Miniprotein binders against o13629. Designs and how they scored, part 14

Target 1, 363 residues: o13629
Amino acid sequence: MLEAVTNPKSSLATFSKQLNGLLQAKVVVCKSVNPYFNLALENYLYENSTAKHCLLLYTNSPSVIIGRNQNPWVEANVKLCRDNFVNIIRRKSGGGTVFHDFGNLNYSVLMNREEFSHTENASIMIQALRNLGVHARLNQRHDIVLAQSQRKISGSAYKISRNRCYHHGTMLLNSDLEGVREYLRSPSTGILSKGVSSTRSPVSNTKLLKAEFIKQVISCFLLHKSHSTTTKPLSKPRASSKRLYDIEPKSVITLEQNDLLGVPSILKAVNELQSWEWTFGQTPSFKQHLESTELSVSMDISVVHGRLEKVIFSTPNATLEHELSSIPWTGLCYESGFANTFLISGIHSKEAISILKWISDSI
Key: E = the ipSAE of ESMFold2; O = the ipSAE of OpenDDE; V2 = 0.75 times the mean of E and O plus 0.25 times the DockQ between their complexes.

## First folded at step 4 (miniprotein)

Design s03 (at its last look DockQ between E and O 0.04; V2 from the best seeds 0.00; counts 0 for: pae E 20.7 > 1.5, pTM O .798 < .8, other shape alone 2.585 > 2.5, placed apart)
Fold by OpenDDE base, look of step 4:
Structure s03 (fold): chain B 363 residues (1-363), chain A 119 residues (1-119)
Amino acid sequence: as target 1 above (363 residues)
Amino acid sequence: SPRDQAWDIAERAFQMIRSGNFDEAVRMLQDAIQTARDIGDRNMEAVSISALALVYQRMGNLQRAMDYLEQAIRVAEQTNDPRMVALALYAMAWVYREQGDTERARQVMEEARRIAESH
């Protein structure tokens, strides 16, 4: 365990030593369920780990994780996520939108670019599953699927830079797969987005205990990576009952959220990931057309950096159209149900209020 | 009672806000909101959502603060206590002011005042 950096009495030297230990660790088990912290930690280890291979393991609280270039209002029910306190996070990597919860284990293998493989780390996970009686295979999309049903149990994402790469994956243990469908189903209609769309696949839980699976993953990872470094055939495994954990006690680090809050780059990354500007402001520009036949109104919205750029109403009632168009829409955040702000002011006609309510219900 | 539990959670959450422990405050307020929903205590729900908005405001996420205040208002409008609406509007006016939207802040504050003076 890293000593909580929150103790001002921890000598800078002690913290530095602990941090160096983290950066050299072969396995990092994060106990934090804060997805902002976990993604910040993943990025921090990606950038700073000196280990040839570092396995990061973590679980997030209920969270929709969108890709770097995705539109959250297309990829998720943003309102439903908020109403249920589901985090919406934009990751720095590309790819599709995923849901994380307490029933999902995240794994990331951080390595040098030369060590990159689409299959190697998946093979470790497949071996860990096998050791627990779950038969899985890698499919052509590099997803881990159940051998019988072909249902996805683990998705993968990769980041490759000049010198470093990581293989990120998920493992479905006991996730709420129904809730996932609701949170990942946008109610929004008429959106023309420049964002990347997600591909969905049938998913299943492995129904494994998290602690047991983590134990197997760590074991398989350490064994596999130890053999890769030794060109010599290791002679017969001496049956010494020494738990694999006893071989290098410093190779596996367990940490909590508070352990790294003193690292400025992690704090900065957490703050960035939490920011509206990153999460929603980085949304690719989009347009939306809304129409209500009942209210005899149409609305055209342009959204740039997650804010309204232009709003155009069309109604048969010129007075109502003028009223709606007189509202200072520009610069309002799309996220907020921006029409709710005006519902409260009581300044509008009944007809305008009805339309504002419809807008609020439609976004 | 479940109600007493919700109030205890909210009070503790306010203490956590004062201590700067925002992550814990968020969790506690989420639990309070859920408890309030489960028991149908709309007043407690509105208060807890407003408190959650304040946490996000303190964290610098003014937009989330605004969104939760709008939710708090919607919940408060379902109550027979217009003071809950006025409270949420007052908080909303503060968020607008912090965003530099002085005109909206004024309008919302005036509405909050109108509601508070009428009851």
Scores: ipSAE 0.012, ipTM 0.299, lowest interface PAE 9.2, mean pLDDT 81
Fold by ESMFold2, look of step 4:
Structure s03 (fold): chain B 363 residues (1-363), chain A 119 residues (1-119)
Amino acid sequence: as target 1 above (363 residues)
Amino acid sequence: SPRDQAWDIAERAFQMIRSGNFDEAVRMLQDAIQTARDIGDRNMEAVSISALALVYQRMGNLQRAMDYLEQAIRVAEQTNDPRMVALALYAMAWVYREQGDTERARQVMEEARRIAESH
């Protein structure tokens, strides 16, 4: 930023060259662990890359990533994530909910729509695994599983538009598998949701070193894309990624978040992805029914755009029912603490306070 | 009454925070804080200051957010209501998280949960 102040045209030329190199890169390895930045970068490359094929590799800090049309309160323990500082973020692709941490590698292949293939990128990943001694195969759901145990080590999803698409997925190397179970187990009951449900599978780690797996993925990817322009069959194992990297160094870019702080569209996308309105407000409409026999009350909630639309109480105590219905529920964000302001006011009856505590414990 | 008016103003401001209308939320929470002070409602004052701090945190002004949270804690301690202290600590944890100080954020969040669980 000092350079920009003292010689702004020189700094702009350097930035422009760096950005142009990014948009022409065949492989981008991003060192940021910020999931909002990494998803924004993926979408930026999806929309703007000029390479025929672009491979993006990244790792996120502990995060629950929900699919475009999923309900986070069905797919995850939202309260536990917040309490343990695990990010919750909605991605722009469809599919199910996943957990990312420092022990997995995320890959995304950006391509033209006409080149979309359910199996081509999985084959590249399987070859990289094979080169490192891990025997894996693609199952009928397009998950990559270990050949012996059939445990899942990679799942994927797609975003497809008129001209472009990306195929992205996870590879479990040394992930916290207890965290996967813990954060993805919703405590919610009584939800009727139109959202896409996840199909969960038993998972395992490959135990591979991330740096070695990255090297093999890059090598296999570049070799595969170069081979597609030749007719010579491959008669031996894929070449070492060291040789390919040495031959085409400009095709592989390593970057950090600070390299792109000056790109306004990325900053705007990061802010959107961080917003409550994106992650929770884009949730398909749903209903919830909660019931307490001990308190002789039931509650029916309609939620639209992540906010309470209607709240209907049913109890034989008409005075209590009226008191609860007088609370301004409509418009409140659907989240664990939405009743807490009413609890701490102290202006409600003892019976209503008991119901408010029950709501706080139930959602 | 003035107490009902202060809570109504604060509730509208909370709604504006949820809707992303931060400049208007600041003005309304400042009004709620002044009303709470005029009538001596320390609970409402602490809640409103904590909410104002979260607005500044959402706007990216983390230093002002922290300054207000230190004030909110002092007001909350005057209430002798541990829920007010827990609310202010919860807000402080979010500010530390945005500053990148995840260790302090975890520490204050654990303290907030401990205080809330004692009820």
Scores: ipSAE 0.000, ipTM 0.165, lowest interface PAE 20.7, mean pLDDT 79
ESMFold2 (binder alone), look of step 4: mean pLDDT 82; pTM 0.786

Design t01 (at its last look DockQ between E and O 0.03; V2 from the best seeds 0.00; counts 0 for: pae O 19.4 > 1.5, placed apart)
Fold by OpenDDE base, look of step 4:
Structure t01 (fold): chain B 363 residues (1-363), chain A 86 residues (1-86)
Amino acid sequence: as target 1 above (363 residues)
Amino acid sequence: DPEEQIERALEIMFQAVEIVRRAKELADNGNLEEAVRIMEEAIRRLEQALREAKEANDPRLIEYARLMLKWAQELLDEIEKRLSEQ
């Protein structure tokens, strides 16, 4: 809780001190379940953290997170997500589409580029799992899998820049794995996309309690990163059960969403991530062919920046083809039900209305 | 920018259609006075869309906005007639 500091000058100084504390933190635990805030915070720490290593931990509300260059209409059931208040978010990093919910823990290790490792941060997670009786290993795809079943429990995504990198991962604790299948299954047919397609793998839950897993991850992370700074092989692991309390209070920070509302770059990033222009408008160009044998119609769509660029109808009825082609399709957002905008009583033929309904149901 | 004007016009038209849909639902449920009131708002929005379409100089969008205005007016006249018969 940022105490409402009654004095504006003391509030700025206190806020600056807290922000500096955040930027120096070795561990950040975000309590917000707002996925837009959490991804904005992740990016903010990636850009601004002065810590050699920063572990960010967060959970999102039900959300489909698509890669930077993915097509949401190929990777997800956009309509089903909308109808069930599942967020669709385009991340700034590459990689495949993932589903997040309250049963998933997100972890991100932010570090200097020179310290980038595909295995190091995974080893910390595997040790934390082992301490809780879960036997896991890293596979050849750098996914964490259960040792026996080889089922994926953690996916990873990486961003590497000139000076900084992060390793983002998910940990399946008690996620709705059916919801993962439904929300990630696009109903859309006939799409030719320039976007990157996702590779799916069999997944499982670890069935661990989130709070206990977080404690183990923090402990393993801090222990691992403390040993990397001491060149001397300290002989015997003194099992000094130095309780989590002996960690310098500045090294682990717990955040609420409200604690960072005063950071303009976070607000800007939240607004960008919430925008249609970022989420859907950044979709790589695609074409779609739709056909109804029942209505004797075909439709060819080109989509650029998530909007209709060109629509071509083909029908045996030239009058109907002209009627459908006279509709100002260009510039409409590609979304389920966009054709409902043209379902105007008394303007269109019965045949055109039937086709417009079919379009509305097919996209 | 003509593209931004086309986009704004289409967004306004989409919003107007949702208002008209809601007006029809209200009228079908016997809430004719509220249906009339929101249809007047739909017409005002469609008039704005027609202005944006004219400024964008898009003939198809101009024609479409005129047809939508005509339809919305015809539906308003029908609802007002039903209201006068109560």
Scores: ipSAE 0.000, ipTM 0.141, lowest interface PAE 19.4, mean pLDDT 83
Fold by ESMFold2, look of step 4:
Structure t01 (fold): chain B 363 residues (1-363), chain A 86 residues (1-86)
Amino acid sequence: as target 1 above (363 residues)
Amino acid sequence: DPEEQIERALEIMFQAVEIVRRAKELADNGNLEEAVRIMEEAIRRLEQALREAKEANDPRLIEYARLMLKWAQELLDEIEKRLSEQ
């Protein structure tokens, strides 16, 4: 804004009011599709919101989101994601890997630790679905499924500290379900991982319009939380349009990424989430065993912090085995094509080159 | 001529890689003093190969030479440590 450029104190006062409003908001709808920003914002609200309950709603551009303690090479097709400009991001909460795209809505409810409930926020989502004609229920795994088909339309995870927590999840509205299957199907074989494994279920879309679902989620959330502060049971949900009119304007905020450019802790979190060291370097140590009958070779790899620690080849050809062991594997990032650096025929034998190509095809 | 520079760098690199392999074998068999001597020669050759690769502006060969040089330095440090412990 021109006024903001010419009057720094007016700009600071406006920013301070906006930030204070954000930290008091009961509902934040974020328009950014940047998954790094959205996850950073979630953590910021988790740490700083003064509202008793805060609902954050957002959508990410196509992204594979892995849990805090997962192995991305077990849980996803990393090469396919890279080739199709699908982000791979490690989140700060535990649990399994999910796919986000423009047809998915993410929700996050931030609350005090004492108020955490595995089922309370799912009930809010189920009521919003029912109000729009979608009949769903919570299953034994705490996923939301369609009542008829039992196909999963929402999964969730949580982060709990001593004082605060959030419970967040997905809602499949019109997602690319083929993409979900393809990006989350790892081509890797022979990995022995200590990382947390995902439990995969058949998925479906609700086919709801995002704007209409957001309105229902907000309404159901605000009504539910007002009832939880009263001694009276839930009553008159369809008559609650009067309470919708009573919602203060400041209680629901629509936010864009540019509104928070000046918040250092958010910027720092975005940079961390974008780093290779966070997404891949935080992977629990793992081993991999690969074999080629055609090339009469096997390879054993150990990976620590996403980098090759040790590589052992076994083949009847002792000269070839010695040649391969003389390649500086240690310290290389574990990623598709890491062997390509060594595909230099003037240095390595024809047989070694064939094995290096095989490695590139296998990882 | 870049093509000739690449060929020269490849020959130097091949020789250095073979010297590093031999030095590691010597060290594994307990011949630590000889392993140090020839590892130092390999490092000099790797430094030459890196200079030739940079002159030729060949990114893959530059990366290969840098990785090999780092590895050779780490191996030399390890061998020297073992020698001092004898």
Scores: ipSAE 0.006, ipTM 0.517, lowest interface PAE 9.7, mean pLDDT 83
ESMFold2 (binder alone), look of step 4: mean pLDDT 86; pTM 0.834

## First folded at step 6 (miniprotein)

Design U0
Fold by ESMFold2-Fast, scan of step 6:
Structure U0 (fold): chain B 363 residues (1-363), chain A 102 residues (1-102)
Amino acid sequence: as target 1 above (363 residues)
Amino acid sequence: DPREQIQRALEIMFQAVELVRQGNLEEAIRILEQALREAKEANDPRLIAYALLMLAWAYERLGDFQRAMDYLEQAIRVAEQTNDPELVEYVKRLIEELQKES
């Protein structure tokens, strides 16, 4: 982190100019496809932006983004994500789990708390879609759906604090919908969690070109927020292309990942988002019940902050039950393979080893 | 007392597991290398195999698949000195999985 701050390729004057421009920007387009940097940038703008309204647009490389209060082992196929180098990341907003890939565009509207309007923000997206020939509407669940098919094309979440908030969401342009299903299908069974559960809806792609959609969203955002002093809800359709000539170049900032490396608080946020303690350790407490008829064993696990708190075995063989209960489970991270540490100890009976293998295969 | 020694080794291994999960791979490797030296001095094949398997896991997490494979190959040779065929089969499975990834 210290090395990044003292990077010789960045001068103090250049760094200061970039930060001042970023904090005043009405629109920020981030070209980084790194989800950790994009989410860290969103949080940075949420905490530090001086703009009354700011639009952040970005695209993430393949990633599973879980909500603030969710259980990743319930919401995602954690092992499949790991094997395919798909990051699992906990965001700071509430709500359900989403899969991002290069065919998705993420938008985030950051604003003063007094300006928060789910409906108004959605109307900007809906207007951009209509300008490109896609007819969409907001449903009763506050998702954006195609008017004809009712299939979901955008889901959103928000974070509200005392003076600032953001409303962010996805826009399915040309995502791998089969991949979405597979990564979000957890193989885990028997979990009873206090975490928020995702609700699945039929989804569709808009089939819009990303560059064209970005231009329309920026145009609609600037038009809407430039005239936010008027009380008129939805105005008559106007040519958005004509308004592109009125866009101030300085109100739109484009960032590369390297531009973010010089900001210490962004690097700190990236490190937090990449940590096991944030992604898995912030999981709400849960319990899991597993049974094997073949091995005549059941196991009850309680997990707090992602770590094993209690493991209880039930088996007709009292000696085996005592052997398994003597294993020091408490404090171990809950994850695929947590039983492997004990499997390799060599001090256990064949029956215990079979059960440890079963645990490794089941988690 | 061999059972007390093994229990102490397990506590060190739990600490190492936690360090690996936190991404503190350098410290995890350091304590595992110390555990390996102690296990070799105690001449306990199971404890030696245990430390070798943990080192392989730590190096795999570091992205050093060659070093991880070297440790697994050492682990299987030591595991064959134990009277535990289940351990031998487990190490063979880990070698097959790592070969697929490398």
Scores: ipSAE 0.000, ipTM 0.305, lowest interface PAE 12.8, mean pLDDT 80

Design V0
Fold by ESMFold2-Fast, scan of step 6:
Structure V0 (fold): chain B 363 residues (1-363), chain A 101 residues (1-101)
Amino acid sequence: as target 1 above (363 residues)
Amino acid sequence: SPEEQAEKIYQRARQMLESGNFDEAVRMLQDAIQTARDIGDKIQEALAIMFLAVAYVRQGNLEEAIRILEQALREAKEANDPRLIEYARLMLKWAQELLDE
């Protein structure tokens, strides 16, 4: 349906009509594995969808997704992610850091604020799991856990505004649970962050086939939400009479990245999510304390919006302390090797050069 | 990333200057200046220009080093960073004093 929106022969009226169909859809299945596009699409539907309830389903290529208010240098091994081509992306919802790979399914339920319920949305997922022979329940943290082992199979987060919200989460089908621990283990020391810290739990895979689980989630969502009215005293009674094959095909839309990448607001959102200013520059303010006993020096760094605000040195050598404090640290991006900028032969003392090299090795 | 490439260029340029490989250091630093301009980082641009001036001082071309440092000072003022301005002035004074000797 949406294939024609990238076609230069398509009229603006035809494009607008197809886009309006997407915004009225009850279920959107995105086949793109691009995490930047998938998060941009989620936000686009959040801002523009006219459906009372909309379910978005997608899978991301290997990525570390940090929460809106988190510090990536605390939550992830930034260097390891870079070296292994694992994306680090800041989402727009709160909460903790997660790792996504091809063995995970993401779901997002977009709704009016008064319709928000962790329990109700989780019940749809739990019913889909039960229909496939997996027994799960909601725990005290609103995570979905296997009933017998108590291991987490789905974590979730939300974004709430005045009128609209979304509740989104993961479903571990067959992710690399052993490998993911390395990406989420930061090597950084001495950081005192104002950011939100992740709470980690023992996890497990459901081992369900993705296509089967998607089919069950869509069926359970449409059956539940097509009849559910949570704000009216006299609501249509819940019924189990409708099945997926009884639902109008237009209520379910499948799309790919190329179908919508030409939409300017989506392209703008993709570019924002890929930017240093979004991913690292939106980091809550933090401080870092570093010490070297060998060089008899300590360093206190204050970082705001990912950039150095203040750098304070303490050393028994007052001349050396003054020299280091004269360096223009303010405004530099907090990033491995930033001190290498000041390794200028002949301008600094040999003691200062040793300390600058130590800083470069430590950050 | 462009930032990672610029950082590697600074490290290599420093090593080339310490080993006396002036021509390679100049090439690397010109690449660093261009990378900083491409990403719009006025602070990194000014600092890369200051590194380039140090290369010319080491080669004995003090007149060119002074011209380059005057450019770095102008860019530091455009960036409106008081500490970067002070550091550029310090380097310019250093080069001018060497010329007077």
Scores: ipSAE 0.000, ipTM 0.321, lowest interface PAE 11.0, mean pLDDT 79

Design u02
Fold by ESMFold2-Fast, scan of step 6:
Structure u02 (fold): chain B 363 residues (1-363), chain A 102 residues (1-102)
Amino acid sequence: as target 1 above (363 residues)
Amino acid sequence: DPREQIQRALEIMFQAVELVRQGNLEEAIRILEQALREAKEANDPRLIAYALLMLAWAYERLGDFQRAMDYLEQAIRVAEQTNDPELVEWVKRLIEELQKES
């Protein structure tokens, strides 16, 4: 819709046809590096694609992507991400936290629930790697690992509903592996979370050129899925000239963010993914215990929907304990520096101020 | 001039997209209501349908799902007048998406 609205040379009817073509496409290559848009597009295709199998390929600018049911303060260095302008985004699929950068390629296979196969989807990626001289296999966790080193090159997750599902993952081509380590190392202590914990694995890059890998994945996907309804076994080696010539070019759509900004549900999803209420507010309930020997204080926090529900202090000084308990903690967003709000107030004792600073340094 | 009216409506709709993205929903709605009036003056059913779609989008962003649905229902009726079955199907799919989200 945006292309039709912003480009007076384009027919509005032509854009409508192009949008319907997108929903029927077997392969979508998105050139946007905006992770909010890319995840919104993924969800849009999940909800609306009419293809039995649809492959979405994209790359995100530097971002920490947490799973649907994870605690960002446990899984990531939230302050470091904020200071370095690295996005923290909650996706709609389950599983663990990942770091994306320009050296990573994301793939997403969207399909009807009855078509779901983790093994078949992985086999497409493994075949594309093999065609480019990289030997890989599935491990016991269903990650793709290099055959020789056993180092992980692709992790994946999925979302399954009643009728539709998607299986998506990463492919480490030439990512900053030191950045992966730094952003995914939380400084937070004392958190008891109901959220899902990430399982870390040794990682490696494939060192493949992105454009070459994309071409191979598309070819392998189209060849594999062109026979998804055929019961006859593939008895002979693939990549015959006849099969390659039979692949429909119209099945592959390349698009950019501006092509779809006018679609209401996509923009709604982008705005939801950018909201504090989605990224942090959807955090599973958790508790945190903090203790300072120097200040002779302990603090127990309960957090619900990313907001402080209850704060309990324990200290030998009853007057100080009462003063701290009188602070209106309930409803504040759990974030670095939430205690700084009260440092502006002239109501607190020198001892209370020291404790507020300790809280700010500890969160 | 109908061609100038169509061009002005498209430019206003583009400005409204940016305003919605920035969270300036009140100004976006004001601009889109102007685009709808200009589309009606140009008597272009396709452009009217798109202006109605954009208003639905802005009201959805505002959290007014009832008004968003009202605009989408108007959009489908106008789209049906265009004899463009693909546009009609597209609007119907957007209605389904909004119903899932509300």
Scores: ipSAE 0.000, ipTM 0.139, lowest interface PAE 18.0, mean pLDDT 77

Design u03
Fold by ESMFold2-Fast, scan of step 6:
Structure u03 (fold): chain B 363 residues (1-363), chain A 102 residues (1-102)
Amino acid sequence: as target 1 above (363 residues)
Amino acid sequence: DPREQIQRALEIMFQAVELVRQGNLEEAIRILEQALREAKEANDPRLIAYALLMLAWAYERLGDFQRAMDYLEQAIRVAEQTNDPELVEFVKRFIEELQKES
């Protein structure tokens, strides 16, 4: 038994009833801002929900979320994120990197595979926006953009398996757009990566209040998914913007992190998402070439599973080249400052120390 | 050979870093204590300071904050006694980096 549910004798029956309600829910609103928990909850609902369509809504504390097959050192300013306590997290869906903060709302539509539709899910969001006076459309990249400015307000990604899928995305309500730009600008150079590259576009906030937008999204979702299988976005509002659809209380569940930390599979997923082995160790293999004209040195690095496999130096000084090559590089985690470990002893020449400092500054 | 002894101490410290990251704290502390003894025998204040900083990090991860603080203070003292401004700055930067790891 888990500590969260071991207290009163009746707690197991109550917990089981609450868990069954969650798995049958049409809408789940998560009040946790913990991105590890929110992504673990999404995966849990993906694997276990019995609802034909389920909408999950949540907001993450400041975080950079990279796609399943991306290289974080190419897609983000890893050092800046670390210094500012911005989490870098690898999600389980494909696609590009996004920055989340408290001014963003995340949505996830979980469904059976045969019911998947980019345009249908987007039309729900577009209708909710329109009911609140924001005119938006779907562009050729399946991003939601403001109709007049063409600036992106929502990007999305998906995960599809044999029987189930989810389509999830962002909605920029009042995010720090300068922060978005800075955290997603990698300072790294010379990286040749097999990973999927992000495509950046101009963004804007809708300036909508989160509670009002959530209410509209829930109303539009419940109406649309219970009645319609359309594959095209709505071009005109079907309902008056002053008439909200009734929210079905039995179909909507609001939850906190503490409600589900007693579920072993959710805790396991949180621990995996927090691990270095998942976030950085799942990086596709890559190579990096660095040159310093001032120090007359070049360096070729091969990285596999986020760890150094080979480090090759080239310099006109054969003694220095031998010294650098004798350093035990293999197996070290590729991260800012990995060379700092070697700056500790007087056994290295002044020239080698200068090169180690250059490596630390370049990565 | 003092150079071989220093190289061996460095290799042990690299191994200890990985053990700490894996949560094998007892083995990491054992290896770091050996590295500290070898660094003292080599009379290399940089290696001594580094081994002390690594022990502070390992004990912090273990939850023994008093012992961690004791090792941290020893590392600062070793650096200051050398009259080497580069070593003092290195210890300062390393402490900042260890605080981000915990």
Scores: ipSAE 0.000, ipTM 0.175, lowest interface PAE 19.4, mean pLDDT 78

